VHH binders against Dopamine receptor-interacting protein 1 (Dorip1). Designs and how they scored, part 9

Target 1, 310 residues: Dopamine receptor-interacting protein 1 (Dorip1), of Mus musculus (Mouse) (q4kl13)
Amino acid sequence: MKTLFEEIKASIKNNYNQDRSFWRPVLPWGGVFTIKAGRKAVSCTPLYVEIRLKNTCTIDGFLMLLYVILNENESFPRELSLHFGREFVDCFLYLMDTYSFTTVKLLWIWDKMEKQQYKSEVHKASLVIDLFGNEHDNFTKNLENLMSTIQGSYCSNWHCPTRVQEDQQRTISINPPQEIPHGNLIRLAVDELFCSKIELCEERGCGGLREFSQRVFCHGAPPFVVLNMQHWKPEDLAYVPYYLDLSDHKYLLEGATLFNKEEHHYSAAFQIDGHWMHYDGLRNVNLILLNKPPEFLLLSSLVYIRATEK
Short names: E, the ipSAE of ESMFold2; O, the ipSAE of OpenDDE; V2, 0.75 times the mean of E and O plus 0.25 times the DockQ between their complexes.

## First folded at step 1 (VHH)

Design s03 (framework vhh_surovatamig_d1; at its last look DockQ between E and O 0.01; V2 from the best seeds 0.00; counts 0 for: pae E 14.5 > 2, grease 29.8 > 24.2, SAP .748 > .668, placed apart)
Fold by OpenDDE, look of step 2:
Formats: sequence, structure tokens, C-alpha cells
Structure s03 (fold): chain B 310 residues (1-310), chain A 121 residues (1-121)
Amino acid sequence: as target 1 above (310 residues)
Amino acid sequence: EVQLVESGGGLVQPGGSLRLSCAASGFTFSRYAMSWVRQAPGKGLEWVATISGSGGYTDYVDSVKGRFTISRDNAKKSLYLQMNSLRAEDTAVYYCAKEHYDFWSGYFDYRGQGTLVTVSS
């Protein structure tokens, strides 16, 4: 039996609309899982709880993205194992290959997300988990270690009480500017974050110039970077760059999580073998080929993959 | 019933080569990552190498990198370990192991009886 990834690839190589060789049922993101009390059990729940998941969060999209990313880049699992743990990465890949999507989602929730980051509702002896709210932030935070960066700064004033600020750690987070200039806003924001700069020292009465070093990744260049786009207005995202220069590495756009505001659910777009795919687990035809990233959906996250060539 | 049968072990001199084989049955072979693990005399079980179900991903313990190659033939339901430049410290019983993962844990749910590899002058 072919893995999910192999099936996806096969679908791309075959006739786009006529290929029935690819199994395309609705992915069981909203399936039922029975959790036993024990390791990582939901707090204050009975010994055995039936959990029903809704496909209403970025995790659903990202898990597909992550799976594709890891399979496209064979060395990435090893790299990610350093950050997520080997067991987790292996388990993730295994479960995806076995089409255990609900289990994967649960694994992510309990293993990587804080328990308080989702809402639960007990209904008919089942627990419905609603990941609306802080789900996106928590999702991004889960990648904090991977995407952690450091930057130092020095003030030119020898008498500045904060003259030396070394290795200030910060996870990649780009926000829209207060005033929206013309151009590639995402790139500008990235440059603002990563490039060295000289600014007036903010220390009261200092008057010195503070020089910021170039921002660098704490643990080396990660295999991929996820940008949280939820703070950006759709109208501000007229242009999404195909690549980002982060430190001394180039990252290429390979995927996105998308939000359907009408139907209130997330989907995924990802590139595989040079083709863009759109995955929507709530659609009967849940995987389609695209010639470009989907339009008319809200961007929730952008996923850039480290280029093989600098 | 899951069965894993290792073969190919033997006595080799340092610097020599061996190729281990594992015949698998009783499960959908291509769906599972497979690993080689080894147990040296007086030591615990050590992970050696893993290969994904499709064979697209491989991983190795540092001590064998560049020397060992794990591969598989899903059509034949076979796992292989090519061992080159063998060292005395590679002496161990080598086991073919099926990896199993669930929501709670990942582990080797099945392994063979093992095949002995002895590296000595």
C-alpha cells in the first residue's frame, strides 16, 4: 500500500481530474478517539473519555504541510528530531503514513500544545475539542524553539546603563507596520527583524546610538519557517514573497494554512514536485491541483522551506 | 502472526563486510518503519538504523554512519543492513525490529531472534 505522500505524488503525475487511483476520502480529522487516563490525559476528565475533534484549526492544515515537507526533504526528519524529539517525528510520520490523522492531531495537541489552549465541551459522554481561540498562537509557539533567534545590541554611550544587551532571544514574529508602505510588506518586515540596524538608544537621557547585530537562529537555520499571518489584514497581503532571506539562508515558499471565513475552517496549500496542491479535509474532493496558491481565502500561516542552495 | 527472521551474521575480521537480511511476514511491510538494533555482550539494546516504510528516509546511529547502509525491498518484504568497515565494537547480536507507534508511545513491538555478528582478528 502506498503512503499518503506516494499517493499524492502519483496523483500529480496522472491526469489531474480523472485519476481515481488516489484515495481521496475526507480525512478523518473529526473522528473519534478514546483516551485512557494516564500519560497526557486531559486533566479533570474521567478515566476513559471519548473525544471528538473538529476540523477547525490551523493544526489540520499544518500537519498535512509538515508531512509533505518532511517527505519532500528527506533530511528534515533528522533535523526536526533534534527539536521535537525523534520519537515524536517518527511517530508523526508513521501515523500519517497509516492514515491515522485523528491520532496525529491528538498527538500534536497533547504533546506539543498546552492543555489550556483549547476548549472542551462534554456532550453525550464525549468530549468535543474546539481549538478556536488561542490555537493559532499556540501552534506557532510550538515552533518557538525551532525558530528562536538571537540579537545583540550595543550602545555607543559608555555611560548607558543598558549599554550591553547581548543575545536577546526572540522567536520570528513579523507584524504589519503601523503605516503601510507600498511594496512587499512581508519582506520589509522580515528585513526589519533580521538586519543589523542603528537606532537611537531608548534609554532615557542616554542619547547614544544603539547598534543591533544581525539576527541569527539560535540552533542553526531551521529546515522550515512558519510565519504567523493572523495579525495581517487580508488587504495588506496583496503580495506574498516566494522566498525569504533569513540570516544567511534562503527560504522558499512551499505552503500555507488558509482560513475559510464563510465555512469557518482551515485548509492547506502546499507545493509538491513543483505543483501546488490545495487540501481541504472537509471537502469530498479534498485534494486538488492548483497552478498557484489559492485565492480568496485568508492566510493564516505561511510556510517557507530552507533552500538546498544558498 | 508477525515474523521477523534475520540472517547473514557471522565471523568477520576488522575492516570486513557483512550484509544482514531480514525476512518479514504477518503484516503490511511497506507501512511500517523498520530498524536494526543490536545488543553487544554485556550491554543493552542499541538502536543502529531505521528506514521508513517507503524507504525514502534513513537514519543511523553516529557510530555507524558512513559504514552501514539500511535498505529494504517492500516487494520481497525484506530488510537489509550492509555493514562495511566493521570494527570490534560492532560485535553484537543484530535484530530486525518492527517499529510500532500509537498515541501513547513508539516502540519496537516485534523483533527477530537475531543474528550474531562477531568482528575479531
Scores: ipSAE 0.005, ipTM 0.265, lowest interface PAE 11.9, mean pLDDT 76
Fold by ESMFold2-Fast, scan of step 1:
Structure s03 (fold): chain B 310 residues (1-310), chain A 121 residues (1-121)
Amino acid sequence: as target 1 above (310 residues)
Amino acid sequence: EVQLVESGGGLVQPGGSLRLSCAASGFTFSRYAMSWVRQAPGKGLEWVATISGSGGYTDYVDSVKGRFTISRDNAKKSLYLQMNSLRAEDTAVYYCAKEHYDFWSGYFDYRGQGTLVTVSS
């Protein structure tokens, strides 16, 4: 099955050097929204006539990925409406389909972000909104209920003070393991987080065995997952699995977000026909083939979409 | 130098069966997970099945579960895909790959020209 967006993605590989309107929704960095007075009479004089957005890289890559996710399967807009609201999902799709990129960013800012998470000030008759920060606070924190997981455990020692425990995680955070062989590092780290196991109880003086159940999603298998990559070194990023098996559900790699620590700038990467296409809203050419290790870019997150059965 | 040579493709009627083979050389075969990936005419690459280095773990794309079986013979350095109950939508070039998702060079470390499977009447 091909959606319109998948046809656009496929065309990028073959036609990336041509200006074609169907290459949207590649978002530019920032944005400008002009406020127009439509009435003949006004009771108040506005302090600003436009809204200017800065440092939107913390949300731009995820907004593009969200659009892809919503178009992958006809059930996904309905499923995601349970978490984002139906009006948000419908409005988001409409704005992306009509290339209203500044407005879709304002929809995210006003509907999904807290005022304390961004700086706003009036400067030269413009309201300037600055999204400087990190992807979690500005975007992925809103996904916590969608992606939350729970794992139970119990100790064999009847008198253990922590005999029965539940570990609820709001995010899927992947730490680099110290002794895992190369090639399947991320897959093995994910399995370590999700699989059942038996270990010596860590409670001091207990001496019992603690049995951990398989980790499961609190709200069922989500349409997509975001893996938050923690403390990964550039050399550890050599292998990113194309698919993951999470709680008996298969997920396929859609993309990644990347972080330039020196410039505090986020970009994204999309997989198209087995190749990484690098997206950067600040670049004159927004999409380029990534065929060598990018300098100064760290893997910030991986985005996987739930596979659909025939 | 890593080499993977696929074989066993051909023309089959719907409901038929084929067994694909892959001969590996240039690396320690038993230490790497192996995958089958396919590319239908005019479509992108699709992962089909994976098997761990020991053969103890296997995984499949949902559309082939119960129909396809991945296996390996580490002594012969060979990977296999048994395909049963073939459908027209299984028509593709099938590639043997180390499970290699090189962030910089591309997803699948597939070699050779693959083997064509055509399912039609």
Scores: ipSAE 0.000, ipTM 0.273, lowest interface PAE 11.4, mean pLDDT 75
Fold by ESMFold2, look of step 2:
Structure s03 (fold): chain B 310 residues (1-310), chain A 121 residues (1-121)
Amino acid sequence: as target 1 above (310 residues)
Amino acid sequence: EVQLVESGGGLVQPGGSLRLSCAASGFTFSRYAMSWVRQAPGKGLEWVATISGSGGYTDYVDSVKGRFTISRDNAKKSLYLQMNSLRAEDTAVYYCAKEHYDFWSGYFDYRGQGTLVTVSS
């Protein structure tokens, strides 16, 4: 019995030059889940007979990426179980591999999202869950225990009012430099956040030098990281680094999430078996091979996986 | 402008050793991954080894694993390849290559003349 991942890999090997839709649609946008009659159905409050999901593109790309990442390395399901819970990881893989796509989205919504992150209401005996919004609010912020970092600093002036500081970040938000118009801006922004440095202390009247330690992961180096890129302009992205060094750990580019401003719609791109793929849940053929960057799409996030030493 | 200058090649007997060097200029060396690639006579380019910007990650083609060691000195802006237990099939022109990414188009860009390594009795 082949897994969904194995079917996708087999489809890659069978492509040659034909423009045919050979792949089964995966993780389609939205979804409807019909509640079967029984004890579980009558225990719901308020009572409803189906669940309707709307505007799920804010989680769909990352759910697809998570599935790919969990299949990239045989150790990652165990490692990610420390952050997501073993029950979640096992259930997620099972639901993806059995094509239970609406149910896997419900798993994320109920297990990982807080109620204020989405709108829900019962309308004519249907529970409607609406994920309209921002993919970082609906997905990435729920990864706090995966990517939390801390950086300490101290000022050489022992009279400085803020001589010792600690900065904790719960996600990795990389902001474009405002005064640098060229170069490898992504690597510069990452280094500005992570690397040790010495700068003039910005405390008024201090005049000392502030030494920043290297930023480190609070819960150990995760199997993957997500860089929030939503504020970056296309012209600032001349180079996307293949390698990043984060807190003395090696990370390799795995994928990205993309935003279509006109459609207010997210999609994703990632590698499977060394081939770049584009996933877009709104399309009939929603997983296709890439040979060039998709046009008219803005970068929303970059996803890097921890390199293995073999 | 980016410049990469390879050196340290030469004629060596099987089982011998050589250390290749690459002097880099025109970019912030420590921020980029670097690779060695080689081209044997009459053959295409073969990737040999890669090292991350900090030096913390290395990877090798299977045929050289355990025999070759890639390293870098970011203070000297230099990349190295220590080649031990050399074999006749290691004969090639060796090129130093710099990490380059366009959106989705990642590759290592080589620019120098290369340095010839000849392994023969």
Scores: ipSAE 0.000, ipTM 0.207, lowest interface PAE 14.5, mean pLDDT 79
ESMFold2 (binder alone), look of step 2: mean pLDDT 85; pTM 0.861

Design s04 (framework vhh_surovatamig_d1)
Fold by ESMFold2-Fast, scan of step 1:
Structure s04 (fold): chain B 310 residues (1-310), chain A 120 residues (1-120)
Amino acid sequence: as target 1 above (310 residues)
Amino acid sequence: EVQLVESGGGLVQPGGSLRLSCAASGFTFSNYWMSWVRQAPGKGLEWVATISYSGSEKDYVDSVKGRFTISRDNAKKSLYLQMNSLRAEDTAVYYCARGRYGDYVPFDYRGQGTLVTVSS
């Protein structure tokens, strides 16, 4: 609601330097928000008195990760305000700080999602908002301008039909091969995507050598990156690198989002002192230590934060 | 006090026409998108048509496209639905609603409704 959003903005707290613990109550799945109606007439009724959210797992893990990221360094809220807007960042921090979880989800839906990305229907005096879908459409699409990269290449054969080429990617997608897993698999896949190289040109009948430049960020190194893992199944969580070098910048592992294909449900995991802590909005308990990925869970994404100078 | 008062419903034979009216008060009518929604006997609410605050944009559910026309008069604070070529399946209670179908908060108020019965 615009009126609701304006009220929340008016109560913004600038608390960028707050030290927060990961060991606290987490976002539940879904949510219910009661609408406070104004005066009503006998001959007129509100169509709904509340907003019900369902299938919010596509954003829940990312909202928690974003909150952690914003508290990792005092400069991150200021830097991310250049992308998300200062009012959004201030409202988001206030709502997370006050455990106003349904309202923070409504802030994301209202301010960052397009109307066509979700379904809304009036049912039994409730406005039902359904976020069933995927993480990219509902969350990471908003990060495309932050994380976009470009890589140039050229073929040595003057007759090559694709002689000079640019590969611009709005997301960072990693597809680890289904080889025997080992500790370098993800790093090798990242290096293949980002590093300069010379390969045989794949264009049919070309026979030339194609020289690729180093892949670079279009708008500078972002304070965090999200790597789309394409629902990859790791044999061991230790194979996820603690750090990555992306375009001459060091990034540290913050967390991951996980996908359960059978239930079409997303959860998340956070890196805390070298250990994986599992979050699931459907659980009654807080974070749980995760030593190995369960058989039914796939890595949906990995989240890394840019290392800061001390 | 938000008020939406519908009128114009009644019994009509298949192929006939009816014009529904909605009188709005208690808010700045010209600042809101307005819609018509209906509820057939034993069914849920169904969106029918929507109109922008200036009247420049209009949208309809597929089943009424070409048959129904939504319009508004901001000076009179009134919303209208011209219904032509009526069919038995158009039988429903029609509600004037404040808001736009597909918006973040699509409808927040509706009137008491007016019954439209299409039968011979």
Scores: ipSAE 0.000, ipTM 0.381, lowest interface PAE 12.3, mean pLDDT 78

Design s05 (framework vhh_surovatamig_d1)
Fold by ESMFold2-Fast, scan of step 1:
Structure s05 (fold): chain B 310 residues (1-310), chain A 121 residues (1-121)
Amino acid sequence: as target 1 above (310 residues)
Amino acid sequence: EVQLVESGGGLVQPGGSLRLSCAASGFTFDDYAMSWVRQAPGKGLEWVATISWNSGSIDYVDSVKGRFTISRDNAKKSLYLQMNSLRAEDTAVYYCAKDRGYSYGLGMDVRGQGTLVTVSS
């Protein structure tokens, strides 16, 4: 029997260059989990008989991307098990492969989220969990230990009170450069964050030159990185680099999360062997092959995967 | 109908040079970014280089930086790849690809039959 990932790949092969969608819904928006009547329901809680999930788009796109990433290389489940836990990774893959999507979301909510990040209440014998919010609070902040970086700097003025300094960042956030050179804006923004540089020391009254080392990952190069995109205009996103060199490691563009401001809704796009798919949990047919990206969605995040040997 | 026709491949010695060309038709060439992607024997597709619609933005994979130069001629609806200091590992079928400005990636509209580049002694 084929896994979900193998079925998606077969769909791409069979329907490439045709206007056809993947035939089954994957991670549909929201979800309902029915608690079986009897001993289990009685021992767990008498207050509700089902769990209803709302506004899950803040995690759905990243859950889809995580599933694709875990299937891109045999080493990634092992590496990501060191961060997420082996039991989480094994359970996640099993539930995705068995189309147990509401349970996948409950696994994320209970195992990886804090209670204060979402609203929960009992309404008409249902526990309603509402994940309205943003992708960072609900998903990517869990990646902070995986993606943490540190950059050292040293001032040439030996009297400088902050002569040796470290800048630790828990997330990778990139803003468009204030000066617009010539359209290679994402690579320039990434290089501005990661590359070594020499600048005038900003310490009051110092007057020295501060040399910044290359920014490095605190816990080694992660299997994937998420670039949080802030304040980018669609015209500035005309050109997304296929690869990035991050701290001397090669990363290839895997996908993106997209934000529809009018609907306050997140979707995602990802590639498999150069073929792009769009995922939107609100669609009945929610995985489609792309010959072009959606025209009116704002980019929320870029996801790059560490280059590996075949 | 979008058509991309690659040419200029051939057999070359290590350290040699080749210039690949791509003739585009069926779309407004100067509205789109264009890419070169390659596939070595028994390997998957690898992105090589991309150039924006106005040549204002250019990107390369690290292994070809300083050796390859991508360029375009919008009047001729043509894309070029100048390949210098060729290595055995550059042996591949090279494809010209159409990419949208707001694409979330490169080489999403891969068209054409490709042109074979063989680097051997």
Scores: ipSAE 0.000, ipTM 0.155, lowest interface PAE 16.5, mean pLDDT 79

Design s06 (framework vhh_surovatamig_d1)
Fold by ESMFold2-Fast, scan of step 1:
Structure s06 (fold): chain B 310 residues (1-310), chain A 121 residues (1-121)
Amino acid sequence: as target 1 above (310 residues)
Amino acid sequence: EVQLVESGGGLVQPGGSLRLSCAASGFTFSSYEMSWVRQAPGKGLEWVATISSGGSYKDYVDSVKGRFTISRDNAKKSLYLQMNSLRAEDTAVYYCARLPYSGYDWEFDYRGQGTLVTVSS
């Protein structure tokens, strides 16, 4: 991959905005990167003449969301450069701005993924990189240091065997409430995870009250959050809150990723002018308005951006 | 200018032996590490063996250790793979490859057209 990285760097530096295409409105599924065939100064065949990406749906929605996030506020590129690296953020924005979509995926794979997370093989003079799997392993795992949270609790019973506890989470996972009220289920579930509360201590024979502190971010409020949605229905997309309060910070809804179980395929939806716009990299079309809940698309994750100037 | 030409493949029964040869031209053969890589039907490329530029160091994939021997003749600009105790799973197209970088897989600069080895009765 080191040789590939140097070729990508040279291509980025030499291309600038010259190969920009306005006819690629959204990130396509997969991709093809052609290594210059004009380097055939020899009669032997290189091991591969192109790189083919497949099953990139695990990262495609997040790459589009990341691009939108980076353009929402001037402070976000600076903040995310502290986590991802300034060179990564600068290169990512340049590649997205110039519609260099296969190269931006290669940048993610090279810079952010471990070799063990994907399969690669040479087939018919093409290096095939296969990102089949899940969103966490291929994308959101890299966000653990931004998204980690901690919550303290203490029991009122001095004899409680677990009197003082801390619950540290590296990811934010949202499950439906056990008792379902008549609406706003996602907001209720988020509040259940983040807000301070007092409830009966669950230790057998304790009988005390356990007081939970507000859940807080370990490294300060991140510029965006990804909520991993567990066991939600397609219809729940209609009830997603437009903003959330997380640990005394306001967050605004940017988008969602969606999962089709039958096709084992990820897509995304973006909030534009109060409407859900569907993105599917397998379709060579612009974003499509969702005017009703999708029947077969499970809510996989929600993405929120920190509000500026509270 | 760089040319790699493999030969010596064929049909052989399990337990048999074959010797593959690779003729190199267009570069200073004695200055490069060389490898054999193979591709079984319907599968990706697999690195098989590497030899250092002077021939003093050799390395093999675990499945062929003790059965295959890589060697080179820098005066003749030739690379060899002696394959003993062949198994059905050794059936593949075998490629001679030049190694400037790491010694594995897609990191090779060049390969030849390949030679087919079929192990079956």
Scores: ipSAE 0.000, ipTM 0.141, lowest interface PAE 21.1, mean pLDDT 75

Design s07 (framework vhh_surovatamig_d1)
Fold by ESMFold2-Fast, scan of step 1:
Parts: sequence; structure tokens; C-alpha cells
Structure s07 (fold): chain B 310 residues (1-310), chain A 122 residues (1-122)
Amino acid sequence: as target 1 above (310 residues)
Amino acid sequence: EVQLVESGGGLVQPGGSLRLSCAASGFTFSTYSMSWVRQAPGKGLEWVATITGSGDRTDYVDSVKGRFTISRDNAKKSLYLQMNSLRAEDTAVYYCATEYYDILTGYSLDYRGQGTLVTVSS
């Protein structure tokens, strides 16, 4: 039997050569799960008979992206299992491959999210789970153990009141650089966050030089990273680097999440078998072969995978 | 192995009170919704009350609303039913029951204990 990913690759190959769009229903927006009673269950009335998911676009793009990486990279399932657990990875792949899309979202919600992070209510015998909000709270925040970083600094002035400092970040947020440099703004902003540097100490009246160490991962180099793009103008996101060096590890671009501000809706872009795809769970055609970056969408997050070679 | 052990039943006069307890073991108690179901002499099983895993939501059959209170203590892995203003019609064997949802298969499995008898008579 063909897996979902095998069917996607066949469709891409066929339609790319014929210069036409292709379509495939993958991870549609929301979902409905019907609760099934066991044969030996007691005769009791359940509080609800189904679970309805709303506004899942905050996780859908990332789940689709993880599925793509798990199938495109031979070592990634093993590496991801070290952080997510083998049981999670095996279950995730099985559910995606069998088109159990609502259940794969419930796997994320129940296994990776905290109960306080989402709103749930019972309405007409349906448990409604609403993931309206942002990608950070619903997806990226739950990866803190994977991608937390720390950077130390010390001031040359021994009288400095904040002589030795540590800056621990639980997620990776990229802000536009303060100076308007020539070249790739995203790479420069990433380097500003990660690279060692020496700057004038900002403590009032200090006058010393502050040396910042290279920012390092607290729990080792993760198999993938999510860069949260903060306060960027669309014009400043024109050039996305294919690779980044993060804490002496090489990472390659795998995809991005995209934000439609007017619809408060997230979509994603990623490579499958060397071809760029645009994914949108709200569209009747969920998956479109992409020959150029989509216009009118803000870049929300970038996803990079750790390279197996230096 | 999943085990549910009920206790606290007995003979009580109409208008009296009883507190039932259920001790759970063999599963992650705080993850699952818990229910009380009862079976009166010569009748089928009747659902009485349900409480969610976190304890945030409860539901009751109409005949016991305002009289019975379901509660749980996740640290002690225990479920309770406080029964007030008892009536002859409440006479039944009361069972502690759990709902189990298997993410992979999508099926729910229900387990119940051996039951505890509540007799309301004068």
C-alpha cells in the first residue's frame, strides 16, 4: 500500500513535468474525531461523543513540515526520537501515513502541549478545542528543551555592577539588525544573536568593553531549529539564506511558515523531493507546486535541519 | 493491570448521607475521565456522574443534581461520590468506572470495579 508521502512524490513528479498544479488533501484546517465505545464498556452516557478542532493552522504547517523532514532525511527519525521519544515519532508517522489527520493533531495537543495553553468547551455533546492564537504558544514554546540557548558575557571594567552576565533564551527569536547593512539581513541578524562579539558596555557610567561568548545550545545541537521572525517588514525578508552556521553546526533550510494578517491564518512552504510546495489547510487544494515565493504573505518562522556533514 | 476498588456503601435511612470512594491503580489516573454508574435491583446500569481528568468539569444525571457531588484527588489516585438527601430510589450497587482513549487506535475502553452496595430504607 502506498504511504501518503509516496503518493505526494508521485503527484509532484507527474505534474511538474506536465507544467500543471497538483492537489492533495493533507492536514485540512481543524478536524473532527468521533469517540468509539468499546464492546465491554459500561452503559454510561459520555460527557461528549466527539472532539472538534478549530483554528489548528498554528500547528498544521509545522506538523506537515515535520512529516516531510521525517520522510526526506534518512537519519532524522532516529535523531528526532532522542528528543520527542520513539513512541511519539512512530505514532506520528503511522497516523500521517494512514490519513488520520485529526488524531495526529490530538497527539500533538495531548502529548506536547500543556492543558492551560488551549481553550476547550463542551457544546452540544462535542468537546471543542480551539487553537486560535500564535505559533509560539501552540508549537515552538513546546520545543524549549530542544532549542534553548545560553550566551555569557563579561565586562573589562572590574568595577562594573553587572560584570558577569548570562542570557538564556528558551526559543530562537530573530529581530532585524539595528544597523542597515549591505547584504542578507536574515543572516546578519542570526549572526548578531549567535556570534561572539565585543561591544561598549551599556551599563550607565561603566565605560568598559563587554565581551560576549558564542551562543551555544543548552542541550546539544538540535536535529532541527525553528527561527521565530520578530518585527520584520515584508521587504526585509526578500532573501532567505539556504544555510546557516549556528554554534559551529551547519543547518540547511527546509521550510517556512507564512502568515496572512487579514485572515489571521498560517500556511507553510517546504521542499519535497527537491521541489518547493505551498501548503494551506484552508484551501480545497491543500498542496500546490511552487515556482516562486508566495506574495502578500508575511514570513512567520524559518525551519532549518542540521546537516550531517561539516 | 488496571484495578478499581470501591468502598463506603452501606445501609442508610431516607434523607441520610454516604460518601463513596474508589481507589485506582495500574494507569495514569489524572489522564482519564472517571464516572460513577449504578445498578438498582432488577434494572440495567445507569450512569450517575462524570468528572474530567483535571477535575475542571462535572456532569450528573438529572435525578441526582443538587444532591450528589463527584470529586477526585489525583495525588491519592482516588475518586469520590458525596451522596446527600438519599432516597429509596437511590438503592443500587455503585460502580467506579474509567474511560480510556487509545490515541493510536481511536477506541475507548471502559473498566469498572466490583461495586459497593448502597441500601436506602427505613
Scores: ipSAE 0.000, ipTM 0.195, lowest interface PAE 14.8, mean pLDDT 78

Design s08 (framework vhh_surovatamig_d1)
Fold by ESMFold2-Fast, scan of step 1:
Structure s08 (fold): chain B 310 residues (1-310), chain A 120 residues (1-120)
Amino acid sequence: as target 1 above (310 residues)
Amino acid sequence: EVQLVESGGGLVQPGGSLRLSCAASGFTFGSYWMSWVRQAPGKGLEWVATISSDGSYTDYVDSVKGRFTISRDNAKKSLYLQMNSLRAEDTAVYYCARHLRYSSPYFDLRGQGTLVTVSS
């Protein structure tokens, strides 16, 4: 039996010299799950006989990215199991490999999302689940335990009431520099967050300088990181770095999620063996092989994968 | 490559004056807030003075107010610190520093500094 990932790689090999739609389907927008009658003896009429999903674009791109990442290195499923649980990771890979796409979305919704983050209503014997919202609430907040960082700081003023402090962050959020119109703004923003630095101590009346240590990962370097780009303007995204150094670890650009404001719709781009694909769940064909790297002008998130040793 | 090169330090008697200069290269100097920071022997770094990108705003640590003046020339890509009425406690290595964010006093220290010694 071929896995979905093996079929994608075969399609890339057959089409690599041209832009081309291939393999269908991968995660379609939405989904329908039919509850089979007679599976179990029932004493009453059920309230619904099917589950309908809508507005799943807030998770679809990340589920595709997660599947690709987990197939890039055999150690990554083991590492992710420390945070998500082995049963989740094994089930996720199985469902993706068997084209059980609606079920994999339900696995994410019920196992990983906070119940208050989605809406559900019974309508004409269907349970309708609506994931309208944003990628953070619906997906990336579940990565907080994986991606948490800590930065120590100390004030040069021995009499500072908060002389030694720690700043713990659960997500990697980079903001565009204000009034700094130069080159690689993403690298500058990442370096500002992670590198050692000096700033004026914020304590009222202190007047000292606060020296910050290099920011480090709380649970070791994760197999991948997600950078939130929602505050970035297209004009600031001319240069997307193909590698980043985060806390003495090298990370390589794996993909991105993209946001279309006019359609209120998310899509994704990702690479396999250096070949770039565009994914959009609203298309009849869900993957388009690109003959060149994509332009990342409408970024929602950037995804980097930890460089692996041979 | 971002470079900041400090100069103008030296030995001066108490009550004397010095003018420090900082030459910037590798970035759009006129877009950044700039500061002077010093480190006295055996002590930590101390912020001295800040100037906004257009020069309209300046701020100083209390111990130098009325004695030091920060200024800039965006055409020449240079930052200055005029130091008057120098005291022994002003003895330090002085660094020019670029603010990483307009609204935040985050600093990039790039130069090796310039030593100011105030003694008889």
Scores: ipSAE 0.000, ipTM 0.217, lowest interface PAE 18.1, mean pLDDT 78

